# VH-VL binders against Proteasome subunit beta type-11 (Psmb11), part 20

Target 1, 253 residues: Proteasome subunit beta type-11 (Psmb11), of Mus musculus (Mouse) (q8bg41)
Amino acid sequence: TTTLAFRFRHGVIAAADTRSSCGSYVACPASRKVIPVHQRLLGTTSGTSADCATWYRVLRRELRLRELREGQLPSVAGTAKLLAAMMSCYRGLDLCVATALCGWDHSGPALFYVYSDGTCLQGDIFSVGSGSPYAYGVLDRGYHYDMTIQEAYTLARCAVAHATHRDAYSGGSVDLFHVRESGWEYVSRSDACVLYRELQKARSLEQELEAKACGIYPEPATPQGARECKELFVEQEEVTPEDCAIIMKTETM
Key: E = the ipSAE of ESMFold2; O = the ipSAE of OpenDDE; V2 = 0.75 times the mean of E and O plus 0.25 times the DockQ between their complexes.

## First folded at step 5 (VH-VL)

Design r02 (from q15 with heavy chain S103E, light chain K55E; framework fv_zagotenemab; at its last look DockQ between E and O 0.57; V2 from the best seeds 0.00; counts 0 for: pae E 2.5 > 2)
Fold by OpenDDE, look of step 5:
Structure r02 (fold): chain C 253 residues (1-253), chain A 120 residues (1-120), chain B 112 residues (1-112)
Amino acid sequence: as target 1 above (253 residues)
Amino acid sequence: EVQLVQSGAEVKKPGESLKISCKGSGYTFSDYWIGWVRQMPGKGLEWMGIIYPGDSYTKYEKNFKGQVTISADKSISTAYLQWSSLKASDTAMYYCARLEYDEGWYFDLWGQGTLVTVSS
Amino acid sequence: EIVLTQSPGTLSLSPGERATLSCRSSQSLVYSEGDTYLHWYQQKPGQAPRLLIYEVSNRATGIPDRFSGSGSGTDFTLTISRLEPEDFAVYYCSQSTHYPYTFGGGTKVEIK
């Protein structure tokens, strides 16, 4: 899994790969790792898909209840704290869920990291999942707060595409979302392999243009062979069905 | 059986007070919101307000705020709709309904209704 | 306040015919992806409303397959594929996405 979110001048960008491990099958094409929580709130998720979906369902329920009672949604910070508190009640369970919550409230765009141990952090850049180290490598080099919208989109696509290229547990497509003041928008879905190739070509062209401009004819970089996106069959560690049973029990007490 | 049972039909005069009831059974009454809906004769459904019996939190539709009182007694699994002074215009069918909030946000259970007739 | 406009006000049909009922919202009823709180209720004469469809397209328990809901955003449709005698009733759309919760004006399906 590779998910990322970053705050910039024009809101928050959220992006994720779509590779899901459905049992013995590496590629369930339809896993959404960017999850709409509200029209003004997105969550990214890494962990067991079932667990993540359940937490967001519970979060949505709680948000609706609060909205009914208070007449408004809590702030993004309030939502993040709520989620953290909810998850903290289950610390004894081998639940490993990392989320990035991003939204736009009265204070503007906001981004939080929330972990199943109850950790809640505000920040400008978060990436979660097995591909996150690779995504951070790209984000740290390209991120600046004053990016244009197009630059931000490109950066997010690049970060996820690069991560999917390296991370065996990431792949499929790249979903891209933009949180604006008016709410979140779905921007695009792109094939991760295609996107990576296009980005590599674009970089090569830029390097060629720079080399031409500097009068330095770089020796033709030997085309590093199109490494076939080998579907890395990652042996799915059997998530024992015991982890799904726990969330249902707490509503009956 | 999961059900809402409302009190019987009422015939009243203008100026009289009235309290009608809605009793839940077959489920944990305190954990579900109860809404009230008015239906005037030959008219559509009108949202009046909602109560959470667990803590008696109540929210009214603006047109009914101050006109009625919604309350609940969770100890006997009963919600109430009350008028301090009835008007002829209060003549209507009144429904209580349970709000499902786990699988959705809809009224999955309805009382049979209480007809309130206010006439001189 | 969200206004739900139902059309037509009255639909006169014969048993066996297809009924199509429209509900239009003054604003989007999308709360989140997959969460659109538009519902349909059936009310027969002298009876309480009954949940028919919840969240646009989900049939409530015990509702026959001839009933279906569709739509998105602001436009929603209830379809009865083949009217049965027991289907002649008033149908209300309702939203619970925004407070206050609101009902449409209803569509009366009557025998032609």
Scores: ipSAE 0.403, ipTM 0.733, lowest interface PAE 1.8, mean pLDDT 88
Fold by ESMFold2, look of step 5:
Structure r02 (fold): chain C 253 residues (1-253), chain A 120 residues (1-120), chain B 112 residues (1-112)
Amino acid sequence: as target 1 above (253 residues)
Amino acid sequence: EVQLVQSGAEVKKPGESLKISCKGSGYTFSDYWIGWVRQMPGKGLEWMGIIYPGDSYTKYEKNFKGQVTISADKSISTAYLQWSSLKASDTAMYYCARLEYDEGWYFDLWGQGTLVTVSS
Amino acid sequence: EIVLTQSPGTLSLSPGERATLSCRSSQSLVYSEGDTYLHWYQQKPGQAPRLLIYEVSNRATGIPDRFSGSGSGTDFTLTISRLEPEDFAVYYCSQSTHYPYTFGGGTKVEIK
């Protein structure tokens, strides 16, 4: 499982892989690992376990009861505190839920991490799941708050695609959501293997263009045989935001 | 048996007070919102307001705010609708209903109704 | 405040016929993706309303399968596939997406 979310100038991005959490793509809704809480708020999940489903059901009910009483939904921060408080009551139980709450309220775009032990953290970047170390590697190198929307989408896609390649428990497709002031939007679902292969192609093309600019026409030597994949992975470990932009450009053209 | 049982029909004159009741049984009364609905003779249904008996929090529909009082006594599982001074225009059938809000947010349980007739 | 408009006002039919009742909302009843709080109630003469369909298409407990609901967004339909004598009643749509909760004006299904 790989989930991520980050806050930037134009809102909050949430993205996740789709492996095995649904059992069947035909039967699954488009947002099983990224779950709408209400029109201006999404939550990510570490899976589709009964623990996750239970917490989102309880949270939705409580938020709607508060809206009924107070005339407005709580802020993202207020929602995060509420969820953390609810989870703290069950610290002695064997329930494991980790989520990123992604929303837009009167204070602008907001992102909180909430874990079942009661942890509640505000931040600009969170990733959760077995693939999160790989997603963080890409995010840490490419993230800045002032990204354009296209740069943000490319970064999220690259981060999840890279994680699906490295992590045995991540795969399938990449779901991408964007939370704007007007609410959340389901942006795309793209095959993770296809995205990863396009990353490899874009990096190869970038290397060719760099070599041509320097007057070096022979492609950099690539050892043939059993080590081919290892060398490609080393190059992908150095993926930059520019590599992600090239992948997006190639993919859209 | 899960049910809401309302008090009996009332015949009143303008200016008199009235308090009608809605008693819940077979479930945890204080955990569910109770709504009151008016149906004027030959007309449709209209919401009057809702109450959460657990803490007696109430919310009134605009046209009924200040016209009626909605209350509850959770110790006897009963909600109330009250007028301090009835008008002829208050002649109607009045229903109470329980809000199911775990997964559906619909009124799943209705009282049998209380007919209130106000005439000179 | 959300206005629900039901049509027709009256539907005169014989037992065994199909009934189709419409409910149109003044604004979308989608609270969140997958959550559309449009419900149908039946009121027989001299009786309290009874829940038939909740959240557009889900039959309440004990409601026969001849009753079905469909629709999305602002346009909704209740269908009774073959009318039985006990189905002649007034049908109300209702919304709970946003307070104040509201009812439609009702559709009376009556015997020809």
Scores: ipSAE 0.482, ipTM 0.751, lowest interface PAE 2.2, mean pLDDT 82
ESMFold2 (binder alone), look of step 5: mean pLDDT 91; pTM 0.919
ESMFold2, look of step 6: ipSAE 0.456; ipTM 0.736
ESMFold2 (binder alone), look of step 6: mean pLDDT 91; pTM 0.921
OpenDDE, look of step 6: ipSAE 0.296; ipTM 0.699

Design r03 (from p45 with heavy chain N52R; framework fv_ifinatamab; at its last look DockQ between E and O 0.56; V2 from the best seeds 0.00; counts 0 for: pae E 2.7 > 2)
Fold by OpenDDE, look of step 5:
Structure r03 (fold): chain C 253 residues (1-253), chain A 120 residues (1-120), chain B 106 residues (1-106)
Amino acid sequence: as target 1 above (253 residues)
Amino acid sequence: QVQLVQSGAEVKKPGSSVKVSCKASGYTFTSYYMHWVRQAPGQGLEWMGIIRPSGGSTSYNEKFKGRVTITADESTSTAYMELSSLRSEDTAVYYCARDFYEEGYAMDYWGQGTLVTVSS
Amino acid sequence: EIVLTQSPATLSLSPGERATLSCRASQSVSYMHWYQQKPGQAPRPLIYDASNRATGIPARFSGSGSGTDFTLTISSLEPEDFAVYYCQQRSNWPLTFGQGTKVEIK
């Protein structure tokens, strides 16, 4: 899983891959890892899919109840704290949920990291999931608060695409969301592999243009061979019935 | 209707073990955590531990120093609490209680209790 | 461990009187619950999360508080309300109960 969110001048960008990692062997259908919590709140999810879905359901319910009781829209900070508090009640019980919760409230755009152990952190950049280290590498290089909307979109796409290229547990498509003052909007879904190729081409072109502009004719980088994304078709080794026979014999000596 | 039905009263000797059962019905057993709470005669409530029936993850009160084991059987919708190395001080009514996350994360349904008497 | 201290230990009142029960936590808690227990019965939930009445609980029961100080109030005691009341925290492991307040008939 690769999810990310970052705060910038024009709100918060949230992005995620769509590869579902169900356990060690079961290809789960494409999962949405950016989850609407409220009209103005989005959460990215990493961890056990079932757990994530459950806690977001609970969160939505709780927020709705609070809204009904208090008549106030939930703040991003309040929502993050609430989620953290709820999950903390089950600390140590194999709950694994990591989320970047983002939104726009009366205080402006905000972003929080919330973890199932009750951790709740405010910040400008968060990535969660197995691909997060790769995403951070891209984000740290390209992120600045005053980015244009297009730069932000490109950065998010690039970060997830690069992460999916390296992380075995990330892939599929890249979902992109933008949280604005008016609420969150779905921006795009793009194939992660296609996106990665396009981004690489774009970078190469930019580098060529820069090199031309600087009069530095870079020696043609020998195309390092397109390592074919060999879809590791994990051949379902047909557990032939014969392997069940061996475990019974050793008890008789 | 949600029901938690516990096993009957037990009389045990010091040093022995007791295993109390709690059969759940009227809800999806794997969707809710289960607590065990005990109450010594004339005393307050003491939390012993909790289990997630799905997967069997547990958390225990350290006061029991590893003497308590909580398990769940999904096929029978039954939770178990085993207490080993019984002492006279373990004489109590033992309750199972459902944890619910939907409205407050409290214990909403309780078993009827199981009296465990530890006597020489 | 979060220690919950209930006060008073015993509250002797007459039917129709107001009962106020206190529960103080050694640390700030996010979730506080109240339970009622009658003799020979299992505890039953009374108040969820400091102030929410459980299903079927009469309006004369109310809860309030936050942080470390919580209060259960019975506006007018009914004969069936004479019981032991426990507060319980859900913020940290291990879960803990107060020692209980016995509401008895004067």
Scores: ipSAE 0.176, ipTM 0.685, lowest interface PAE 2.5, mean pLDDT 88
Fold by ESMFold2, look of step 5:
Structure r03 (fold): chain C 253 residues (1-253), chain A 120 residues (1-120), chain B 106 residues (1-106)
Amino acid sequence: as target 1 above (253 residues)
Amino acid sequence: QVQLVQSGAEVKKPGSSVKVSCKASGYTFTSYYMHWVRQAPGQGLEWMGIIRPSGGSTSYNEKFKGRVTITADESTSTAYMELSSLRSEDTAVYYCARDFYEEGYAMDYWGQGTLVTVSS
Amino acid sequence: EIVLTQSPATLSLSPGERATLSCRASQSVSYMHWYQQKPGQAPRPLIYDASNRATGIPARFSGSGSGTDFTLTISSLEPEDFAVYYCQQRSNWPLTFGQGTKVEIK
C-alpha cells in the first residue's frame, strides 16, 4: 500500500494506489484508500482495512454528533486530536490504523498524521504504507508549497506511480483527490503502469533534448515501452517491503 | 439482534479451575472487543480483562495476575474466560460484555451471567 | 489504578422525586460511564462519556461533570428506576467501577 498527502498553496492533495489485499474473496468495500470524512475533510487509509473502515465510521458519527450539539464541525486539528484520543483507548490491543487527515478549515489547508497509538502530528507531507519510502523520494525532490495545481497533481501521480513500480505490495491505479477551500473533489483514477511509462518517456525526452542542445547526446532509438513498468527514474534508495509497516518517515519530539 | 449467551452455573472446589464460555450472535464477532466482569454476592462490579477476538490480544486486571486467561474462537464466535487456583473469594457471577466503541466504549450488551461457586 | 468513589451509598426516595448520584475519581477521567443494575440482572448502560444517554434510555436520566467529579441525575423517579447505579471509567487500564449507589423506594 502507498498513500500520500501534502499541503500546498491551493489546498491539500491526497493520493493512493488501489492494490487490493483480498485473498480468496472479492475486493471489500474499503478497497479505496482515500476516504471522505465530510465535505472538507478526507482521510488516507493504511494499516488493516477492517480497522480503518471501522474507525472512519466511528469518526463520522462523532463529528456529526458534535456538529449537531455545537453548530459547527471541529477544525482539522481538532478532528485529528479527537481521532487519536478515541483510538488510544485500545493501546496494546493491536488496533492498527494510520491515516493522514486532509482538509481545509478557518486556518486554511491543513494536514495531520494520526496513528492508532495516539500519535498526532502536523506536517506538510506524509506518506504511509509499504511503498512510502519510494513515494517520499519523489516528493522530497519535487515538493514546494507554491506549486500550481497541475504541478501538484503531476507530483502526486509520479510519487504513487513510482512507488507502485518499486513496491511489491502497491499497484493497480492511482487515485488522486484535491481538497480546496470549497471542499474535496475526486480528480482522477489513472493506471499506475501507464503513468510510470509516461513519466519515464518524459524524462528520457528531456535528457535527449538537453543533450541535443549541447550537440553531444545522440537521439536513442531504443524502444522502451515493454520494460518501463519495471524501471526506476535514476535514483537508488533501498527500502524493503517489510520496512513500511512501521511508518518509517514520521516522528515526534 | 445482538446476544451473548453464557455457559451454565458451576460449583468448584478450592484449587481447581473454571472455564466460562460466552457465545456471541447477531453481529460480526471479530469487529468488537469483549470484556469479562465479575460480581461477588452482594458486592460491586470488578473488571477482569478484555480480548480482541481477531488475533487474541488481551489486557488483564493485575489483581488476577497469572490466574486468568481469556481466549476467543472465531469459528464458533465464542469467548472464554478461565480462572485457575480458585479460592472461596472467587465465588461470583461472571459476565461477558461487548465493548461498544460507538457509544463511548461502553459495555452495551452483557451476557446473562454465570454463577461460579467455590466451596469445599 | 483510578479509584471511583460513589456517594451516597444509598438513596431512599419516593417515586416522582429527583435523585442525584455522585462519582468522584482519584484522577482525571476522559471517559466516564454510568450503568443501571436490577436484582438478578446484568448491568445495562445508561450514560456514556459523562453526559450522553445510551440507546433507549429515557430523557429523565442525565449526566454531567468532567475531570474528577461526575453526577447522574434522575429528574423524576419512576418505579422501574429503583436499582443500583455504577460509574465506570474507560480511560486507563485496569478499568474500574465505583462501589455503587443503591436507589431504593422509601
Scores: ipSAE 0.422, ipTM 0.704, lowest interface PAE 2.7, mean pLDDT 83
ESMFold2 (binder alone), look of step 5: mean pLDDT 93; pTM 0.948

Design r04 (from p45 with heavy chain N52R, light chain D49Y; framework fv_ifinatamab; at its last look DockQ between E and O 0.46; V2 from the best seeds 0.00; counts 0 for: pae O 2.7 > 2)
Fold by OpenDDE, look of step 5:
Structure r04 (fold): chain C 253 residues (1-253), chain A 120 residues (1-120), chain B 106 residues (1-106)
Amino acid sequence: as target 1 above (253 residues)
Amino acid sequence: QVQLVQSGAEVKKPGSSVKVSCKASGYTFTSYYMHWVRQAPGQGLEWMGIIRPSGGSTSYNEKFKGRVTITADESTSTAYMELSSLRSEDTAVYYCARDFYEEGYAMDYWGQGTLVTVSS
Amino acid sequence: EIVLTQSPATLSLSPGERATLSCRASQSVSYMHWYQQKPGQAPRPLIYYASNRATGIPARFSGSGSGTDFTLTISSLEPEDFAVYYCQQRSNWPLTFGQGTKVEIK
């Protein structure tokens, strides 16, 4: 899993891959890892899919109840703290949920990291999941608060695409969301592999242009061979029914 | 309607083990945690442990020093509490209680209790 | 573990009187619950998260408090309210209960 969010001048960007890793290595296609919590709140999720879905359901319910009781829209900070507190009550029970909770409230755009151990951190950049180290590498290089919207979109796409290229547990498509003052918006879904290739091409062109501008004709870097993403089609070996027969015999001695 | 039905009363000798069952109905068993709480005669409530039926993860009160084992059978929607090395002080009513109810996240439903008497 | 101390141990009151029960935690707690237990019965939830009445609980029951100090109030005692009341914290493992306050008829 690779998810990320970052705060910038024009709100918060949230992005995630769509590969679902089920404990049994069966990649379930098209899991949504960016989850709407409220009209103005998004959460990214990493961990056990079932757990994440459950906690977000609970969170939505609690927020709705509070809204009904208090008549106020939930703050991003309040929501993050609530989620953290709720999950903290189940420490030690193999709950594994990491989230980047982002939104826009009366205080402006905000981003929090929330973990199932009760950790709640405010920040400008968060990435969660197995691909997060790769995403951070890209984000740390490209991130600045005053980015344009297009730069932000490109950065997010680039970070997730690079992460999915390296992380075995990330892949599929890249979902991109933008949290604005008016609420969150779905921006795009792009194939991660295609996106990565396009980004690589764009980078190469930029480098060529820069090199031309600097009069330094770099010797054509020999294209290191596009290692064909051999889709390891794990052939589902059809466990033929015959192999179940053998285990019963040995108990009779 | 949510119901937790526990096994019947038990009389045990010191040093033996007891296993109490709690059959859940009226809700998705795997969606809620299950607690075990005991109450000695005339005493307060003592939390023993909790289980997540989905996956079987548990947390225990260390006071029981590993004598307690909580398990769940998803197929029968039944939680179990086993207490070993029984002592006279373990004489109590044992309760199962559901946790993490969507409308209230406390112990919202309780079993009827199981009296365990430890006597020589 | 978080120790919950309830006071008083016993509260002797008449029907119609106000009952105030205290629960003090040895550490700050995020969630405090109250349970009612009648003789020969299992506990039942009374107040969730310090101040939220459980389903079916009459309005005469109210909870308040934060941090380390929590209070259960029964505005006017009814005959059915004579029972033992327990506070319970959910902030840290192990979960702990107070020792209980017995509300008895004077």
Scores: ipSAE 0.185, ipTM 0.661, lowest interface PAE 2.7, mean pLDDT 87
Fold by ESMFold2, look of step 5:
Order: structure tokens, then sequence, then C-alpha cells
Structure r04 (fold): chain C 253 residues (1-253), chain A 120 residues (1-120), chain B 106 residues (1-106)
């Protein structure tokens, strides 16, 4: 599983792969791994499928009850703290939920990571799942707060697609969501294999054009065809689990 | 329909152990945590511990830690509570109760109770 | 651990009267529940999260309160409501119950 979310000038992006052990059976716009909580709040989901489904149901119910009692929904930060507190009631009892809450409230775009042990962290970038080290590699290369919307969408698609190529437990399609001031929207679902091939083709062409512009020749002795792609995509091997761990620590500190 | 059926009443001597069973039916046993609560005759309720049936994770009231062991058998949908080094103060009705997270973690279904009498 | 003190210990009232039961916590509690127990029976949930009625509980039961002070109200007592009522907190381990308030017929 590969999930990611990041906060930028125009809101919060959430994206995930669609792979499951039985493939994707969902044809609706909502993703199994990116789940609406309310109009201005989404969550990525990681953990056991049963625990995640249960705890999103619990969270939605609790938020509805608080809205009825208090006249308004809590902030994203308040929601994150609430979810962490509720799940901490099962500390030591192997509840397994990890989620990034992505929203927009009166404080602007907001992103929080919540884990079932009661952990609650604010940050600009989170990626969770077996594919997250590869996603972090791409995110760190391309992320900045002042991205345009198109740049953010491209970055998210690239990060998940790259992770699906490297991680055996990630794949299928890339679901992309955008949380704006007006609320969340489901932007796209794109085939991860198609996206990855398109990214490799675009990088190969860009590298070739830059080499010609600088007078640099392609590396000699490379057989034509698929082997040339390996030589041209050395960047796909630049990100290691070690690099992702270091970057994740700096992004959350 | 959800049911929690407990084992029958027991009479025990001080210093011995008792193991009370709680067989669940009418729901998926592994989807909900299970509590054990006791009540001395004519007295209030006292929480003993909780178990996650899937995997067997537990949390205990420190008052009973070292003497209580809570287990679950997924294949028979049965939870167990064993209390050792029994004292006369342990004379009580022992209940299992399902943790119903959808209604605020209330204990929604309770077993019928098992009276354990500790006397010499 | 969080100590819950219920008052009064016994409330003697007639059918049709309003019952008010108090539960005071030794420290602030977010998750307060109320249970009803009739003689020879296991407890039943009445109120969760201080004010929400559990499934199947009649509207004459209501809960209120926050922080350390919580109240269960029975607006018009029915014969079936004469029982012992317990408050219970689920904010911190260990879970604790109040000592109970017995509501009995005068």
Amino acid sequence: as target 1 above (253 residues)
Amino acid sequence: QVQLVQSGAEVKKPGSSVKVSCKASGYTFTSYYMHWVRQAPGQGLEWMGIIRPSGGSTSYNEKFKGRVTITADESTSTAYMELSSLRSEDTAVYYCARDFYEEGYAMDYWGQGTLVTVSS
Amino acid sequence: EIVLTQSPATLSLSPGERATLSCRASQSVSYMHWYQQKPGQAPRPLIYYASNRATGIPARFSGSGSGTDFTLTISSLEPEDFAVYYCQQRSNWPLTFGQGTKVEIK
C-alpha cells in the first residue's frame, strides 16, 4: 500500500494506490484508501482494513454528534486530537490504524498524521505504507509549498506511480484528491502502469534533449531498446529506504 | 441475536483458582473486544480487564494483575477469565461484557453472570 | 485511577416523579456512561458519552454534564425504572464505576 498527502499553497493533496489482495472491486469515485470524513476533510487509510473501516465509521458518527451538540464541526487539528484520543482507549490492545487527515478550516490548509496508539503529528508531507520510502524520494525531489495546482497533481501522481513500480504490494491505479477551501474533490483515477511508462518516456525525452543542448552524447555501448531505458532512468534508483527514512524525519520535525 | 453464555456457578477454597468461560454467539467474535467485570453480592461493579479476541491482547486492572489471566479461543468463540490465589473477598458474580465501540465503548451485551463463592 | 462518586446513595420516589442522579469524577472525564441494573440481572447501558441514549432506551432518560459533574435524569418514573444506576468512565485505565444510586419506590 502507498498513501501520501502534502500541504501546499492551494490546499492539501491526498493520493493512494488501489491495490488489494483481490484487486480493485470499487467503481465509485471514492477510494478505499482515501476516505471522505466530511465536506472539508479527507483521510488516507493504512492499517488493517477492518480496523480502518470501523474507525472511520466511529469518527464520522462522533463528529456528527459533536456538530449537533455544539453547532459546528471541530477544526482539522481538533478532529485529529479527537481521533487519537478515541483510539488511545485501546492502547496495548493491537488496534492498527494509521491515517493522514487532510482538510481546510479557518486556519487554512491542514494536515495531521494520527496513529492508533494516540500519536498525533502536524506536518507538510506524510506517506504511509510499504511503498512510502519510494514515494518520499519523489516527493522530496519535487515538493515546495508554492507549487501550482498542476505541479502538485503531477508530483502526487509521479510519487504514487513510482512507488507502485518498486513496491510489490502497491499497484493498480492512482487515486488523487484535492482539498480546497471550498471542500474536497476527487480529481482522478489513473492506471499506475500507464502513468509510470509515460513518466519514463517523458524523462527519457527530456534527458535526451538536455544532453543534445549541452553537447553531451548518450552513453556508448548501450543496446538499443529497453536497456537504454535503464541507463536513462538512473534517478529511479536514487531513492533508497535510507534516503526516505532521513527525509521523513526532517519533514516531520 | 447476540448472546454471551457463561459457565455455571462455582464454589472454591481460598488459595485455589477459578476459570470462567463466556461463549459468544450471534455476532463475529473477533470484531469486538470483551470485558470482564465483577460484582460482590450487594455491591457495585468492578472492572477486571479487557481482551481483543483476535490475537489475544489484554489490559488488566492493576488491582488484579498477577492474579487474573484473560484469554480467548477464536475457534470456539469463547473468552475465559482465570483468577488465582482466591480470597474470600473474591466472592462475586463475574460478568463478561462486549465492548461496543459504535455507542461510545459502552458494554452493550453482558453474560448472565457466574457466581464464584470462596469459602473454606 | 479516576474515582466516581454517585449521589444520593438511595433515592426514594413515587411513580411519575422526576429522578435526578449525580456522578462526580475526581478528575475531568470525556467518556461517561450510565448503566441500569435490576435485581438478579446484568447491567444494561442507558447513556453513552454523557448525553446519548443507547439503542432502545426511552426518551424519559436523559444525561447531561461535562468535566467532572454528570447527571442522569428520568423525567417521569415508570414502575420498571426502580433499579440501581451506575456511572462509568472510559477515559483512562483502569475503567471505573461509581458505587451506584438505588432508585426505589416510596
Scores: ipSAE 0.445, ipTM 0.695, lowest interface PAE 2.3, mean pLDDT 83
ESMFold2 (binder alone), look of step 5: mean pLDDT 91; pTM 0.939

